# Designs tried in a protein design chat: VH-VL binders against UPF0173 metal-dependent hydrolase Caur_2542. Part 26

Target 1, 243 residues: UPF0173 metal-dependent hydrolase Caur_2542, of Chloroflexus aurantiacus (a9wi57)
Amino acid sequence: MATLGRNVTITLIGHGTFHLTTPEGRNILIDAWVDGNPVCPEPWKARVRENLAAIFVTHGHFDHIADLVDLARETGATVVCQYDMVPYLEGEGIPAAQLVGFNKGGTVTVADVRATMTTAHHSSTIYENGQIINLGTAAGYVLRFSNGFTVYHTGDTCVTMDMQIIGELYRPDLVILPIGDHFTMDPRQAAYALKLIGAKYAIPEHYGTFPILTGTPEALIEHCREFGVTTEVIALKPGESVS
Key: E = the ipSAE of ESMFold2; O = the ipSAE of OpenDDE; V2 = 0.75 times the mean of E and O plus 0.25 times the DockQ between their complexes.

## First folded at step 12 (VH-VL; framework fv_ozuriftamab)

Design e3 (from d4 with heavy chain P106L; at its last look DockQ between E and O 0.79; V2 from the best seeds 0.00; counts 0 for: pae E 4.1 > 2)
Fold by ESMFold2, look of step 12:
Structure e3 (fold): chain C 243 residues (1-243), chain A 122 residues (1-122), chain B 106 residues (1-106)
Amino acid sequence: as target 1 above (243 residues)
Amino acid sequence: EVQLVQSGAEVKKPGESLRISCKGSGYSFTSYYMHWVRQAPGQGLEWMGGINPSGGSTGYNQKFQGRVTISADKSISTAYLQWSSLKASDTAMYYCARLGYDFRGLFYFDYWGQGTLVTVSS
Amino acid sequence: AIQLTQSPSSLSASVGDRVTITCSATQSVKWMHWYLQKPGQSPQLLIYLGSNRASGVPDRFSGSGSGTDFTLKISRVEAEDVGVYYCMQALRYPYTFGQGTKVEIK
């Protein structure tokens, strides 16, 4: 039964989509696969839309942005993404006034959150009418809340030494990272990533949604013990929250 | 070669229970969702629901929610569709279909079983 | 739920004719899939992700369209093309099919 005690509520919507409520009461989403997400609980489809201030986008794969355009238009939320995604999203019907594009290393403030875009090692494309559209490069985010609580969302990635730099510069309290194997880190690699980052808490993501994504939180915990990593793993089921 | 082989035709009375099966071969059974589609006599195709056979999670068309249960036994590569109490309106051909995916555009049914005819006569 | 409406509901064609079937969705679906159910058989995948032909599907079949409006074409119909054609979306639950288009060859 983990408790963050930092006036931030984090909910796994499903797969790689997370809903967060900030200390100032703002609602934000990280990525946008909701309506078509087979593991998203029905009540949360409506709830993610309630007073949504911002959507932070890690990369352009369909399992991360399938509902992005609809959600942005329906809610008016600010969409925060890599600069090279902006023309595509505007062309898909998101008003320019809702788009905040920036790039790796930069910091923007949206919905009382200071967001720094980080590296991630993954492809970022979408397939549309027989064409592969480049949507820039995949990214992670360091989210710094008004009360100092800091979340590092790695995005889809392999383990990399860059994570040590991010850990040293930002000292994140909580890490959200993939463990699904196949397309991202497996649980053993993710445990090593936690060793490099040095955070108090971790929430695994991007596993089990597709049967081929075989990593589990139990395996992550086992490998944390293997590496002497004391990070507390908070294994949320879709629709579950920690605060 | 991917094959989905379904159990044989069934003739039942209203109120009876029934479980039909779909055995997958020629692929990693736990790597793909299995779905069920019905076709009432002379009618079109209607999606019923599906299951992730690795973890057992299910999703249903609300029309059939509570009317059927979808399950799988991964040890024998078999998915099931089950009724606790059949109605005459359940008379239909039932197909299992494997949910193929391409992470660029996601889902489509790439392989289908031969169908199981269920006749419920009062 | 996303409703799919096909047109026409049925047609009769001669060998060599061009056949066009349309599918309209009540909201954008990115990708349309097409299935053929030949008489007495289970459905089979014909076109997936809008324009990709499934393995073994002849090049006389093509799919096109975007947003809410999609088209399946058979450039030169053959006797083996008889059956009911369905469009299908799997963007989100509930997955839905069009009502079907019955194609007969005279």
Scores: ipSAE 0.371, ipTM 0.753, lowest interface PAE 4.1, mean pLDDT 92
Fold by OpenDDE, look of step 12:
Structure e3 (fold): chain C 243 residues (1-243), chain A 122 residues (1-122), chain B 106 residues (1-106)
Amino acid sequence: as target 1 above (243 residues)
Amino acid sequence: EVQLVQSGAEVKKPGESLRISCKGSGYSFTSYYMHWVRQAPGQGLEWMGGINPSGGSTGYNQKFQGRVTISADKSISTAYLQWSSLKASDTAMYYCARLGYDFRGLFYFDYWGQGTLVTVSS
Amino acid sequence: AIQLTQSPSSLSASVGDRVTITCSATQSVKWMHWYLQKPGQSPQLLIYLGSNRASGVPDRFSGSGSGTDFTLKISRVEAEDVGVYYCMQALRYPYTFGQGTKVEIK
């Protein structure tokens, strides 16, 4: 396991789902595609359910919320999401008491984490009964842990100048960002995003899960060189952690 | 046209090793997962596992974990299912199936091989 | 694992009859897929994502349902529709199939 020395353990579950353990020992998820995630290691399908305190939802696409309802109901974890998703999730059987709906620019404190919802340039929809249902807009999160460690999860997104704002405003230590192309940034765009953000560490996500997602950490590193980005890329495999 | 062509029928004894193959054509082989589905005589369909031919990552039904190995050779657009030691209970028709994807609901099998009959008996 | 139970396990219909097959899941699934295995053949995709007909599938086939209950309907069954129908979910590992519904023509 790689060491950041920040007493926060980050584990890639697969694709866009991450498991984090806070300095207080609380477990949180970012998004929730686990049981049917083709790259999620089998042991983690059970582990993510252990003492789960919260699930931070970036957006409503299936590859991010496939197991959200089940995990929430099984664990009682607080579901943190854009307000637009709240009625839908209630309708899916998540108790209202478990739902924390807010919006971009806003900050909530859940599981001892100060979470600010950020913009992400992407969509947030589901399909039901042959119809597309809008669940708001895609989002990211700036997660500030009690020890000052700050993680910026961009969510599914293209590169945007907003990332520079986030970088300057919150000074994230570590960035989680997609590099898979096709539906999100490609590695070159992601490298430029890292240039804007200015974080010390980066964990690429949202690649390889679908064969069509052709971006690679190696390509990201290469393009970081192109743009003079000195961010250390931590290419986690599913089931691997850094702390 | 998408086609999955599997290797021929096999007759084996318990304890023998076996590898059967599935060759994909008419599409980008490395752009889709390839899975294997078993059908015992007179029984239904049972998912065994699959592979991403691009990187070689695999997923298995726990029932078959450790008993079979799924692999692929992307240079010849071929996926494999292999046993190190066959059992009589492995007697079945084995299908390879391409896992298609639609981001409205993600995965489903959209194309199937013709099947490979494996008979294991003393 | 998500268990899928089909009803009925078998049926016999006359050409032109309406056929209904149900699939019940032990857990909620967003999408159900349906396959037909004709005698001596490989399974073939009929319906994907609940209600979408695969390429070449006649419009007499339709899929519906949500949650734990899904239905495949054949509005006017034909002789070529003989075989075993399977519902299937790919929402969670392991992928699972129903036990199958054998459709015969009188």
Scores: ipSAE 0.707, ipTM 0.879, lowest interface PAE 1.0, mean pLDDT 96
ESMFold2 (binder alone), look of step 12: mean pLDDT 94; pTM 0.961

Design e4 (from d4 with light chain L91F; at its last look DockQ between E and O 0.90; V2 from the best seeds 0.00; counts 0 for: pae E 3.3 > 2)
Fold by OpenDDE, look of step 12:
Structure e4 (fold): chain C 243 residues (1-243), chain A 122 residues (1-122), chain B 106 residues (1-106)
Amino acid sequence: as target 1 above (243 residues)
Amino acid sequence: EVQLVQSGAEVKKPGESLRISCKGSGYSFTSYYMHWVRQAPGQGLEWMGGINPSGGSTGYNQKFQGRVTISADKSISTAYLQWSSLKASDTAMYYCARLGYDFRGPFYFDYWGQGTLVTVSS
Amino acid sequence: AIQLTQSPSSLSASVGDRVTITCSATQSVKWMHWYLQKPGQSPQLLIYLGSNRASGVPDRFSGSGSGTDFTLKISRVEAEDVGVYYCMQAFRYPYTFGQGTKVEIK
C-alpha cells in the first residue's frame, strides 16, 4: 500500500468508482459501479457495503450509477448528488431522507466530509424506457476531510481552465482524474490538467474497463514530463489502496 | 461486417488438453471484450468468462475458474479457450461472443461465433 | 448469482399468434437482454437493454419490463421465429441466462 500519511484510505474499486475511509472511520463511495464492473475485485463487492455512510455521485451515466440504487437501499448510505438527480433517484426507490441534492459551487457536509461540487465538462443522462433522461450536468467534487486532507475528484471531464481555479482555491493534496480517452480526457490532456491543478498526488481513473479506453498511467506520467508536472502519479489497480 | 469464426469440432478423451479458437474480423479486435459461452447437449447457455484483448485481463465464472484458461492473441485477432485436462462433462458446444456496449447501457453479446463442438468420451 | 426463470419453458403457437415470454430474476437487474437460438444455429441478439431491437430484428418483437420482471413479445409469430429464446443479464457477475423458452409452430 502506498503511503500518503493523511489517515484517509483511498481504494480504487474499478473504472470510476472509489472507496474512501475518512479519518473518523467512515466509509464513502465516489460513484457506484460495482457488481457488474468488469474490473471490480470480487471481495470488494461485499466490502463496499460495509459501514457505508455516503455515496458521492458525479453524474448519471450507467458506468457510475449502475449499483447506486441498490447500494443506497441496502446500506442506507446518504446519496450526495446534483439536485436534478434527486427526483429520479426517488423514483428509483431511494428514500428522500437519504438524498442530499445540491449544485455546483455549493458545499455540503456529509460523513464529516466538506464536499463542494465542481464543474465537469461532460454529460449526465440515463437511458430508460427508450428515452434519454437528463439528470443535470456532470460534476466533480472537492472533498475536504476533517484533518485538512483535500481530494479533488474531477469527475468525467475534459481539461478546462476551471481546474486552475479549483487548484488555487482549494489547494487539493490529491486529484483523481480520468485518462481513458474516448469519453474523457486522454493522458496528455490529463497531464495538462495536473499542471493546472498543482496537486502533489494524482490517481488516474476511467481507463481499461472498456477496451476502447486506451489511456494508461504510463502515458500520463510521460506527458507529465512533457509539461513539467511534478505530481506523483499513483496508479492504483482495482482493489489497491493508498493511505 | 463483424464476424467471429471458431475452430472446428473436437473429439477428445478425458485427460487430454485442448485449445479452441475464435477469430474476430470486421471490427477492432482490441476494442471489445471476447467471452465464451457453453451449451451442454440439450441444455441452455452458460457463461464461462471473458478477456480484454487489449491488456489480456480475464474474468471467469467461478464454476470454471481453474479449469479453463481464456487468452487472446491480438496480433491475429484471435481468442482462445483451453483445457489442460478435459473431462467427459466438458462435452458441449462452445461459443465465443463479443461483448458489446452502448452509451445507453452496459454489456450484451452482440455477435456470436458459429460454435465449436467438443466431445469428450473414453 | 442472479437466477433467471423463463415462462413458459416451451410453447406451441400458430402463425400469426401473439407470443409472450416472461423472465423473472431473483433480484433486480437494470437491463435484460434477449437472444434467439434457431435450430442448429448460434444464439443471436434479439433485444438488448430491455427494449431495443438488434439490427435486422423485425418490429413484431418487443421487449419490456423492469426490476425483476421482463417480457418478450412477438406480436405475430412467423415460422422463422422457431427456436429457443433466452433472457440474459449482464448487470451483475456472473452473467446468467434463463433456462430458455422453446417456441414451436403448429
Scores: ipSAE 0.843, ipTM 0.920, lowest interface PAE 0.8, mean pLDDT 96
Fold by ESMFold2, look of step 12:
Structure e4 (fold): chain C 243 residues (1-243), chain A 122 residues (1-122), chain B 106 residues (1-106)
Amino acid sequence: as target 1 above (243 residues)
Amino acid sequence: EVQLVQSGAEVKKPGESLRISCKGSGYSFTSYYMHWVRQAPGQGLEWMGGINPSGGSTGYNQKFQGRVTISADKSISTAYLQWSSLKASDTAMYYCARLGYDFRGPFYFDYWGQGTLVTVSS
Amino acid sequence: AIQLTQSPSSLSASVGDRVTITCSATQSVKWMHWYLQKPGQSPQLLIYLGSNRASGVPDRFSGSGSGTDFTLKISRVEAEDVGVYYCMQAFRYPYTFGQGTKVEIK
């Protein structure tokens, strides 16, 4: 297993939900599908709640926010999301004092993490009471930790030239990106995304959870070789960590 | 048309092994989880567990963990429920059910097999 | 595990009656599903994700509720509606069913 050596621990909870421990020892989540997530290990359902400082939300689909309201209320964690999602989440019962909304290109500091919201090319809707509710546009995040370690979480997306700009501006050390196909990038597209970004490490996400998500880390590695991409792929199993 | 067709009724004695089957047709078998639901005589429905037939990963209700094995053969679009050693308390109707989802959300059993009656008597 | 308790456990209705079945959960769930098991048959989906009718289900069936309390209504019961009705949650593992509500039509 690779060693990051930067006082950041990254754990795949399952699907697109990640737990990170910052250099200061702060615990954060990216997205919130835990209790009903078919691949989330039982011990991590309790652990994800322990001393949780913040939850960063990429978009409003059910496989990313199913447990968001419960987690936020149970833990008191600050919820960081696209601005237009805030009224919806407040209406669902997250206290206003816990909500930090902002938008593409902006930067906020939460849990000692500087988070810049990036583009992602994906829908962000929820279906309720016979209506489709638009929750703004999907997002990714560049997370800059206090010691300079930088993680780019692309969110759910296709490959896009914006990733080259993000790579140049922020020089992320590690990228978290989908490879599952069907709703997001397939492994070949994701390998090309890594070419555009240029990070040292990549953690694939968003594959295998639904049977139709057929991409694999092995296919990602092969296509990285195809494109001459030297990024090291760290394929975590749910519940596994790298630090 | 989606159909789930289960193997026929079984009469067994305690300690015997058994594997029952559920064949899915009319859809992409590997695109949906397959689950098993138990109904003891005169009783309600109990969820047992399920399988991702694409990769073979399984999840079990703790109540049935270690008592049954769920498996699938995607080449013939068939899921299985298996006991290595039956008990009289395993007497029940067993249903396979496909776990549905769509843009509105997950998860619900949208199609059910006809059931397989398993009778275990000394 | 989230326990689901249905009320009533049994009822007898005449054709044309309004029938109401409730389902109470021990914890909040986002969605409730409803199934009908007709005599001698496997369960069939009636209502999914709270209020959506499955294909071919008549509009006399409706589902409502949120949090811990959910309701299935039959606005005008028909003879074919006989059977046992189950609520079910698949929001959190383990998936659970209510104990069932037996509906007889006189």
Scores: ipSAE 0.470, ipTM 0.790, lowest interface PAE 3.3, mean pLDDT 93
ESMFold2 (binder alone), look of step 12: mean pLDDT 92; pTM 0.945

Design e5 (from d4 with heavy chain F103Y, light chain G50A; at its last look DockQ between E and O 0.86; V2 from the best seeds 0.00; counts 0 for: pae E 4.5 > 2)
Fold by ESMFold2, look of step 12:
Structure e5 (fold): chain C 243 residues (1-243), chain A 122 residues (1-122), chain B 106 residues (1-106)
Amino acid sequence: as target 1 above (243 residues)
Amino acid sequence: EVQLVQSGAEVKKPGESLRISCKGSGYSFTSYYMHWVRQAPGQGLEWMGGINPSGGSTGYNQKFQGRVTISADKSISTAYLQWSSLKASDTAMYYCARLGYDYRGPFYFDYWGQGTLVTVSS
Amino acid sequence: AIQLTQSPSSLSASVGDRVTITCSATQSVKWMHWYLQKPGQSPQLLIYLASNRASGVPDRFSGSGSGTDFTLKISRVEAEDVGVYYCMQALRYPYTFGQGTKVEIK
């Protein structure tokens, strides 16, 4: 298994939810599907709540925000999201003081993380009381840590030329991207995305949780060879960490 | 036409092993979790656990953890519920149920097997 | 574990009656599902996501509710509606069912 050696610990909680410990020892979460997530290991349900500084939200689908309100209220963590999600989350009971809403291209600093919101091409809705509620547009994030280590989490998306621009502007060391097919990039599209981005490491996400999500890390690796992509794929199991 | 067909009724003694089966047809077997639900005589429904038949990962109700094993053979579209040592308290109707889903909300059981009656008596 | 308590535990109705069944959760849930188990049959999905009728379920069945309190209603009960009704949550493991409501037709 690869070693990052950059004082960042990245743990797959399950599906699209990730826990990161920053170089300064701060804990952050990307997305919030934990308690009902069928692949989340039981010990991690408690551990994600420990000293949680921030939750970064990519979009409003159930499989990304189901536990967001509970986690934010229980922990006091700052919730960082697309601006148009803020009124919905405040109405659900997250205190306004915990909410940081911004938009694509903007940068905020939360904990010791400088986060830039990127494009992602995906829907963002939640179904509630018989209605579909629009929660703005889906997003990705470039996370720059205090020691310069840079993670690009694409969010749920297809492959897009914007990824080349993001790679050139931010030169991420590590990319987290979906490979599940059906709702997101398949492994071949994801390999092409890695070609556009040019990162040293990649962690695949968003596969296998729903059985229709048939993409695999093995297929991603195969297609990386197809495109001459030298990015090292780090396939984490839920609860597994790399640092 | 989605169909879940379970193995036939079983009469066993305490301490015996048993494996019952649930064969799925009319859909892509590996595209849905398969779960098991118990109903003791005259009682309600109780969730036992489930399996992702694509990768074989399982989740259990803690009440049944270590008591049963859930498995699947995707080559024949079949899920299994297995005891290594039955108890009289295992007497119940056992249903397999397919876990339906979409992105709007949490999971729900959309199709059920006909049930397998397991009787454990001395 | 989220426990679900149904009320009433049983009832007897005449054809054409209105029937109301409630389900109370020990913790807030966003979505509740309802199943009907007719005599001698396996359970079948009736209502999902609190208010959506499953395929083939007639309009006389309706569901509502949010938070901890959910309701299933049958506007005009028919003889085939006999059975045991269960509410169910799958928001968090362990998935749990209510204890059931037995509906008999007199």
Scores: ipSAE 0.331, ipTM 0.732, lowest interface PAE 4.5, mean pLDDT 92
Fold by OpenDDE, look of step 12:
Structure e5 (fold): chain C 243 residues (1-243), chain A 122 residues (1-122), chain B 106 residues (1-106)
Amino acid sequence: as target 1 above (243 residues)
Amino acid sequence: EVQLVQSGAEVKKPGESLRISCKGSGYSFTSYYMHWVRQAPGQGLEWMGGINPSGGSTGYNQKFQGRVTISADKSISTAYLQWSSLKASDTAMYYCARLGYDYRGPFYFDYWGQGTLVTVSS
Amino acid sequence: AIQLTQSPSSLSASVGDRVTITCSATQSVKWMHWYLQKPGQSPQLLIYLASNRASGVPDRFSGSGSGTDFTLKISRVEAEDVGVYYCMQALRYPYTFGQGTKVEIK
């Protein structure tokens, strides 16, 4: 296990789903594609359900919420999401008491984490009954833990100048960002995003799960050099953690 | 046109090793997962596992974990299913199937091979 | 594993008849896929994501459903529709199929 010395454990579950353990020992998920995630290690299918306090949802695409309802109902975890998703999730059987809906720019405190929803340039829809249902807009999160450690999860997104704002405003220690191309930033765009953000650490995500997602951490590192980015890229494999 | 062409029928004895193949054409082989589905005589379809030809990562049905190995040679757009030691119960038709994807939902098998009949008997 | 149970296991219809096949899952799935295996042939994709016809699939085939219950309908069955129909989910590992529905023509 790699170490950041910040008493927050970050584990890549697979694709765009992450498991985090807070300084208080609470477990949280960012997004929820687990049981059918082709890269999710088998042991983690059970582990994500242990002492799960919250699920932070970036957007409504299936590869991010496929297991959201089941996990929420099974664990009682608080589901944090854009408000537009709340009625839909209620309709899917998640109790209203478990739902924390807010919007971009807003901040909520869940599981001792101060979470600010950020913009992400991406879509947020679900396909159901032959129709595309709009669930708002894609989002990211700035997660501020009680010990001051700050994680910026960009969500699925292209590169945007908003990232510079986030970088300057919140000074994240670590950024989680997609590099897979096709549906999100490619590695070069991601490298430029890192330039804008200015975080010490970066964890790439959203690559390799679909074979069409051709971005690689190696390419990210290469393009970081191109742009003079000194961010340390931590390329986690599914099931691997950093603390 | 997408085509999956599998190797020919096999007749084996218990304990023998075997590798069957599935060659994809008409598409980018490394852009899609390739999976294997078994059908015992007179029975239904059973998912065995699959591989990402780009990188070689695999996933297995726990039922077959450790008994079979799925691999791929992207240089010739071919996926493989192999046994180190066959059993009589391995007698079945084996299909390779391309795992398609859609932004609207999870995976599905959009193209299938013609099947490879494997007969294992003493 | 998510178990899929089809109903009926077999049916015999006359050409032109309406055929309905159901698939029930032990757990909720948002999407179900349907395959047809004609006699002596490989399975072929028929319906994907519950209600979408695969390329080349006639419009007499339709799929519907959500949650745990899904339905495949043939509005006017033809002789070429003979075979075994399978529902499948790929939402959870392991991927699972229904036991199949054998469709015959009288």
Scores: ipSAE 0.542, ipTM 0.840, lowest interface PAE 1.3, mean pLDDT 95
ESMFold2 (binder alone), look of step 12: mean pLDDT 93; pTM 0.947

